# VHH binders against SET domain-containing protein 9 (SETD9), part 6

Target 1, 299 residues: SET domain-containing protein 9 (SETD9), of Homo sapiens (Human) (q8ne22)
Amino acid sequence: MPGRLLRGLWQRWRRYKYRFVPWIALNLSHNPRTLRYVPEESKDKVISDEDVLGTLLKVFQALFLNDFNKQSEILSMLPESVKSKYQDLLAVEHQGVKLLENRHQQQSTFKPEEILYKTLGFSVAQATSSLISAGKGVFVTKGLVPKGAVVSMYPGTVYQKYEPIFFQSIGNPFIFRCLDGVLIDGNDKGISKVVYRSCNGRDRLGPLKMSDSTWLTSEIHNPLAVGQYVNNCSNDRAANVCYQEFDVPAVFPIELKQYLPNIAYSYDKQSPLRCVVLVALRDINQGEELFSNYYTIVS

## First folded at step 23 (VHH)

Design fb (from fa with S30R)
Fold by OpenDDE, fold request of step 24:
Structure fb (fold): chain B 299 residues (1-299), chain A 119 residues (1-119)
Amino acid sequence: as target 1 above (299 residues)
Amino acid sequence: QVQLQESGGGLVQPGGSLRLSCAASGFRFRYYSMNWVRQAPEKGLEWVSAITSEGGSTYYKDSVKGRFTVSRDNAKNTLYLQMNSLKPEDAAQYYCAKYTYDSEPFDYRGQGTQVTVSS
């Protein structure tokens, strides 16, 4: 009986070690491909914040329009100018569809993955990793990912450097550390899940959700919110994506915040919400698994 | 234990005004966005207004915009709803409400306060 438990623990460890930051750090010398070199003069950004924002807004707006019938309560909270904007966008979309499909305009709600494909020309999803014992991975399911494209978001609770995350970090393979010490807990289970949901409840304004919690479920509304399952590159698997930090600007549309897969642990109005996106380092074909470089070395 | 206690309801004529109060205890009130909801007879629970934790942003249902004002005093752990130009359709039991989790709307609300609008 004790042997099965130990085997289970060992198997868990084998999976965990690839995500365990200290282990990765210790083994970096053995896997030089896991390191990204960034010149000192560069802010370690592959694409501009504006491009990140533009991409997110485009995707989130498309998701919002796709689910427009469910957004009536949110719309009622928005200024008339914003309501009109969405009505206009919807009208244009319907005109475009009428031109393409003589078929009966039942505003067919598409799956989020389909919306992503229609919007960006590619889609991504979670599946079993090609790496043995890695568990889940993220794949391009449809289309071609162009170099420089945002391909995913790292979901989770955002902790400032001074905030205690010690207990949550123990044995948690889904902790992401930003360059400035900000931490994101991307674990979708246990205490991490509870904390995220609690924070989301804390900030909720009636019909307005201030973050996406659907990444914690099997029915995700933001198809980009799968970044926590992107595996690290290896000697055999070169990185095709990198992590990039992004601060959500104050002017971010409130009706679209429901698709942000991040929430701050502490409410600090003075600090923008930190998000982490994954950006393609090259063109990535359909069927390819995403692999990230975890560490940036300032050269 | 989280406690919310509403007060300030009453009978008013159309066009009249009321000020509702909600005393909050048992949680860190200053960190939570707060909501007002109401339930009219034979109707479901409907959202009326919301305010951010610091009071910097307020939101209203269209039907009450320009007439209702939500505010809060974090030092007193109190939420307010000023209701002006009341209409018969505003008659309802009003509740102060907060969310515990995102999937359970209005997990916590008080006993409510009755607002009656009659000529």
Scores: ipSAE 0.880, ipTM 0.958, lowest interface PAE 0.5, mean pLDDT 88
Fold by ESMFold2, fold request of step 24:
Structure fb (fold): chain B 299 residues (1-299), chain A 119 residues (1-119)
Amino acid sequence: as target 1 above (299 residues)
Amino acid sequence: QVQLQESGGGLVQPGGSLRLSCAASGFRFRYYSMNWVRQAPEKGLEWVSAITSEGGSTYYKDSVKGRFTVSRDNAKNTLYLQMNSLKPEDAAQYYCAKYTYDSEPFDYRGQGTQVTVSS
């Protein structure tokens, strides 16, 4: 019985994702900063900003729907057109007999990593690295990652060029440097953690979170947000992912911002929020560790 | 020390209007998104409205949309709530609030201001 119900839900979800994704991608073409933020010398993008956005929207929407019972206060803040979209998506899932048979489950039907697997066909998690000296690494735990897939996100507080990062940078191996001088502090401990939590609280609008802080905890809500633990490649470990920079467009669905694992240090928000995704350079099999080429891809 | 001082409450008949103010001090008000919350007798704390630090976006609970308007004056460190077409269900103690950290409850350190709606 599960196979029949899942097949029907998958067909409806598949059709909806195509309608949703093309609409968002078309709107991106009207914002040059989100389409071609990167200079001409970075023409070797693995995937387009449109494809990055489409993937993030698919995953974040699936995470949102999985937690729908907790989203009712957030839905009350949204325009009616957006609320209607989610009501329609839930009506499709209403055909699932499990909702009628299991009323005790009020928080979440599936764990976030299960939602990632159901949405993209793979899951990732941190574990002890295969490199003795590296400490932690990130592994494909389930499924196969196809070439060009977004496999992870680099979390952290985003500092614009010339913003102060003095104390946060001392002894901090988790600083990611974007091509244009933007910095992302992916350290989940110490002062870096405090700064991220403070910025996230600063921007919080009642029940609506403007970013995800759970990457700082043991129970991550966005399972992509483990990129700070992806180790650099070496002569003995070829890169299988690259970093690709992405500016979050102004039209990004506000109810999904709670899954963005980045927040701007500056309160005045003069620039778009920078995110960094990790993109597969080849098919990556279950059990493989991710290795990045930190200076190979410019975007 | 964060301080919030609410004012502008009072007794009003159904359909009437009130304008609440919140004077803020002890923190850099212009950096923060701000919120209005309320507590009715024998009820828990309820979020009502929010506004971004720059004032560009406003958000409302469904039950007050179209009737309430939140605004702010960053030069005066003041948050406002214009309440029109008041209903008996809006009667509550109103507080302005912010978050200090993302996992903390609302930071509402004022005494609030009472809104009473009687026919």
Scores: ipSAE 0.716, ipTM 0.888, lowest interface PAE 0.9, mean pLDDT 81
Fold by ESMFold2, fold request of step 24:
Structure fb (fold): chain B 299 residues (1-299), chain A 119 residues (1-119)
Amino acid sequence: as target 1 above (299 residues)
Amino acid sequence: QVQLQESGGGLVQPGGSLRLSCAASGFRFRYYSMNWVRQAPEKGLEWVSAITSEGGSTYYKDSVKGRFTVSRDNAKNTLYLQMNSLKPEDAAQYYCAKYTYDSEPFDYRGQGTQVTVSS
């Protein structure tokens, strides 16, 4: 059903020159010198950081274009080359619709979950978990998730190693611990919510938001930002996703940062912003719940 | 508490220049991105310019690009707006601002400074 989006993902993987294959987690480099330098990182990742970045940019750009009528202030702040890029992309999209409708009718705004489906060939959403407890889980609501797809993002405030997290860590089941000691607080309530909103406000540049805060609300704008509700695997529930750590590169488009569901706690930006994505370990069918593999902590 | 004190406004002729200053206290100024906003008679607040916490990037409303320059001195806890080639449509009460939380309106607790352009 989602053939164009699946084809895009498969084509991207097939272009990877390190013999990446979808059915096993192989070292992404066959160069012995490269293997000696970063062997454990290569063995622990299902897809490359470049592929993660490409997927996020593709989704975030689609979300931006879907909401274009509300982006005018942000566009006015961008270089003319960037504004022209988006206007050209909209002209191509509108031309395709006009060919079918033979008019200049405006494209309707879709729900973010529909944009995710149109972009990646599947959608995910939170719902009551299939586990007996009354907790939340994350489900594939539409389409089929291929092995190696980025399925979700773990939202929250990012704390560097040695930064204080009192306080928020007391009784908090939403703390994600990265391999290098970086912590992500994915709690969408209480003090954790207040801290995230405060950090996001601190960095706000008028119309430009430096992160997505809508994951803290009932109406999220980045549909990937539900990773804090993905339950751990168990003997009865095999993992179908793993975590992969990803540092946001300095060149990340500023107008798309509004969809990153992470913000650094520290005002001192010496380190790149850490994000964590969830990547499919196998094909995942519509209706399946996601379960994470805690035994694979990706740096 | 957050305190912002704007100064440097006045009456100028079209094409003239003014330099606005904003003295900040009651918060860690160097941690925050800062903004200039303005309010003309009969209009709501309008965002004008922004600068990152360490001054690495600056942003401007289209109508002021090339004419206005935002800057900051973190050692003095001061935000600046150099306004050149002033036009009658730039006449407004100018405020420096920040956000406390991302979903709230601008936090502008100063009196502002009036810019008037006579024609």
Scores: ipSAE 0.704, ipTM 0.884, lowest interface PAE 1.0, mean pLDDT 80
Fold by ESMFold2, fold request of step 24:
Structure fb (fold): chain B 299 residues (1-299), chain A 119 residues (1-119)
Amino acid sequence: as target 1 above (299 residues)
Amino acid sequence: QVQLQESGGGLVQPGGSLRLSCAASGFRFRYYSMNWVRQAPEKGLEWVSAITSEGGSTYYKDSVKGRFTVSRDNAKNTLYLQMNSLKPEDAAQYYCAKYTYDSEPFDYRGQGTQVTVSS
């Protein structure tokens, strides 16, 4: 009889096969010396992964509760203890609404940008950049961003080393290269959009959405997912945010995965899902445009 | 220890029917949503169907809607998949999987049962 030992050995062999492919041989064919990262800045995290996770969970939970009346199918798939947790959190939220006595009417749904402000004390949004040479940028639209705050996420399809990126890389300025060679394609148009949507549909588990596809649309459900439009710093504009890489832990609440603006290209889930956040390097005032201190080069 | 045992697979002609069963033990079956997933040779896992813990809602991949019916008997700790009008495209190893909050969606699955559709 074929045992679990044989299947376990074949799955381990598949993981071994992918892990031992030499990256340096592939990089020679693409002239890897052209790609420049600043290793010291990219290795020095402004905040811990624990703080990044806590911030994302806080925002995602607030977004989920704001849209609670449309989450019934998702809730029906969750354990009763989790459903009761959200019912308790809604009760606390209604008490908070009563304390805000200057409101005229209770509304069960706010715009996601308003939820971001209520949760973190600031909002961000894309708009025409203050640089004459740039198209879109990302601005603090309300509130004050404290140093060390997570202000944005870089959306897109995540490619492991040696995965094919055809044709998507041609003329594509939105490819982010992580320190270890993982790529994130943040282009919200063309073939990049089609690939992301295909992966999103592939991974969906009945009513459970395993990633956020709304960053590809005009109606973004996760207002942090605008990081592809943050312009890089220059002599004219000092950086006020930096990129931080973050791997989503295996114990991430599944009902909140609908707000993760990243999805793995490969169906073979040997590695955790990579996300990239943007973190404030100083206090950032209302009206300021965000500028990063990292450089990325499309190969 | 969580244990899932699938059965009921076999060889069937196109248009035929099979009923799969999954016997569950080692956890409180009635408190968890359950899934059917399948894998054809050299392909990844494909989600097929889900049923809520109380059995009030069922969900199906579009390609099987109207042909497959998922059900459960919480008194017997058993999950079922009635497969009608089987097509060659449905041939795969079928697994039942526990859905949980604290792990990857399909970490708790059985050994599977083979469904073959051919003349």
Scores: ipSAE 0.195, ipTM 0.633, lowest interface PAE 5.2, mean pLDDT 78

Design fb (from fa with S30R)
Fold by OpenDDE, fold request of step 24:
Structure fb (fold): chain B 299 residues (1-299), chain A 119 residues (1-119)
Amino acid sequence: as target 1 above (299 residues)
Amino acid sequence: QVQLQESGGGLVQPGGSLRLSCAASGFRFRYYSMNWVRQAPEKGLEWVSAITSEGGSTYYKDSVKGRFTVSRDNAKNTLYLQMNSLKPEDAAQYYCAKYTYDSEPFDYRGQGTQVTVSS
């Protein structure tokens, strides 16, 4: 009898595209939550990789421009063509602001959340969940999230299928598993935090940070990097977002990598950096909490 | 224990050349991006150059572009900085540096090697 149950669990396990491994082990038996079913034919992409990339580039560029005065060392490392591009963009923004605000040249730095709102028409932030036992949640703080919009990123250290994650997995509710077995450790504490920071240090090129580590702090630079706090849906609270895998292309601007909230555990250049974004399944109003399906079944 | 040992500094005339070396030990050198930093008298530590772990990409401070070349030999656990067309403003203590974590300043650097540029 135990063998059939294990086999059933194993078969079920293989059908899950996205899952939180520790959560499955602890909660599947007690709280059958709503599962997302995705047809096999559908690569489980709600939006195209191009759209994901476009959104990320748009947001990251806006963040970069907002912090432009702090980017002088990075700019000095970049080709002249790239420098000129950003100068042009700044010039346009300043002209637009002059036209609108008649206010003097004070380069007003905005909060990252405000930049997100200005860029995408909505903002998200972590707050206390409406679910009593959940702790933190993610909310739409301003604006309307349109269906198909990238609303968050799942931060963390990215492990290939063959890489050991044993110690990091112990008691870690923030382990995200991709379809192909890639794991993302989104824990901002303990060993996970140390590992992430270590990897970030490993890859750092002077002023060029190759990943965002600010999601590990109270002062986040990438406002999208809060996806680890998105709670699971319930029967009473349907999922309004889903997880989607995204591989960062090799042509990704190096100056914008500082906003990527993911880093590879191993320096295996052969594999693109895996990110996971959260995509809106419907329009989401201001004040709503984000809920995802922790488990996506490919059928 | 992580050890970085710089060498190759010296006195040169303006327009001269030096080649700095950094011997690395106590860590997996081939997996780390490496950096050269320098500190001139009465100035703070400044970044000069960086190279990726495999040596595929190199980066330079604007003031040294076209004059300095960073390279590495992972088999020898050695980092290099070829400095050409040296200027008086290049005079500094040069350090090989790596990050252990993503914190500033550099967590590890050697004792450094002195570069003096004088007529």
Scores: ipSAE 0.873, ipTM 0.956, lowest interface PAE 0.5, mean pLDDT 88
Fold by OpenDDE, look of step 23:
Structure fb (fold): chain B 299 residues (1-299), chain A 119 residues (1-119)
Amino acid sequence: as target 1 above (299 residues)
Amino acid sequence: QVQLQESGGGLVQPGGSLRLSCAASGFRFRYYSMNWVRQAPEKGLEWVSAITSEGGSTYYKDSVKGRFTVSRDNAKNTLYLQMNSLKPEDAAQYYCAKYTYDSEPFDYRGQGTQVTVSS
């Protein structure tokens, strides 16, 4: 009799995409309405990988340009063709601004949230959740989020299914499990923070940061890197976003990696870096809190 | 304990060459990106070169591009810096360095090796 229960649990474990909180798995039966059903694994994606990549590159490039004066060392490491590209982009931006603003105003660095708004037409930020005792939530602070838009990234250390995460998982509500068993530790505290920073240090190439560690601080450089604070939907608050897995292509601008809020636990060149993005399921208005389905059943 | 030991520095004439070595121990060297940094008298620490863990990609400060070559032997836990066409402005204490965390400056570096360029 105990063997059937364990098998059942194991089978359920394989079928569910969820935040890895062991107690949540036991309580899945209590809120069936909060489950997202996906008929096939291939249909789990709401938008194409190309669209995800395009969005990320657009945002990251905008951030890079905004902080261009701080990127001098990185630029010196890049091929001339890439340098020229950014110079051209800056020139265009300045021309556009001059046309709009007669004022010689010193290119004031905008806040990352403002860059997001300028780039995508909306911004998101962390704030106190509307849910009692939920702590932090993520809100649309400005603009309208269109259906299908990438609204956030789930930051954290990426573990392969065979890599040990036991100690990091204890009491950690920020473990995200991908469909294939890959885990992302999105905890910004304690051992998780140390591990992430260590991995980032491991991969760092002088001025080139290979991941964003600022999501661990109060000064976030990538405004999308707040996905770990998106709360679960309820019967009263339907999900307006969903999780979508994305593998970073092997060819990714190295100067933009500093904005990727994920890093691999192990240096395995054979596996692409897994990211998880949150995608809008509908239009989301300014002031709305983001809610996701923590649980996805793939049948 | 992490240990980095630099060697190979010395006195050379302008246009001369040196090969620096760094022996690494106390950590899994083959998994870490490694760096060369230098400090000239009365100047701050400056990054010179970096190499990925597997040695597949190398990066250089503009002032040393085409003259310096970073390489590594993971089997020997050793990092190298071949310096050619040395200039007086290259004179500095050279350090092998790695990051433990994503913080500046380099938190681990050796004792360094002195490079002097003089006619």
Scores: ipSAE 0.877, ipTM 0.958, lowest interface PAE 0.5, mean pLDDT 88

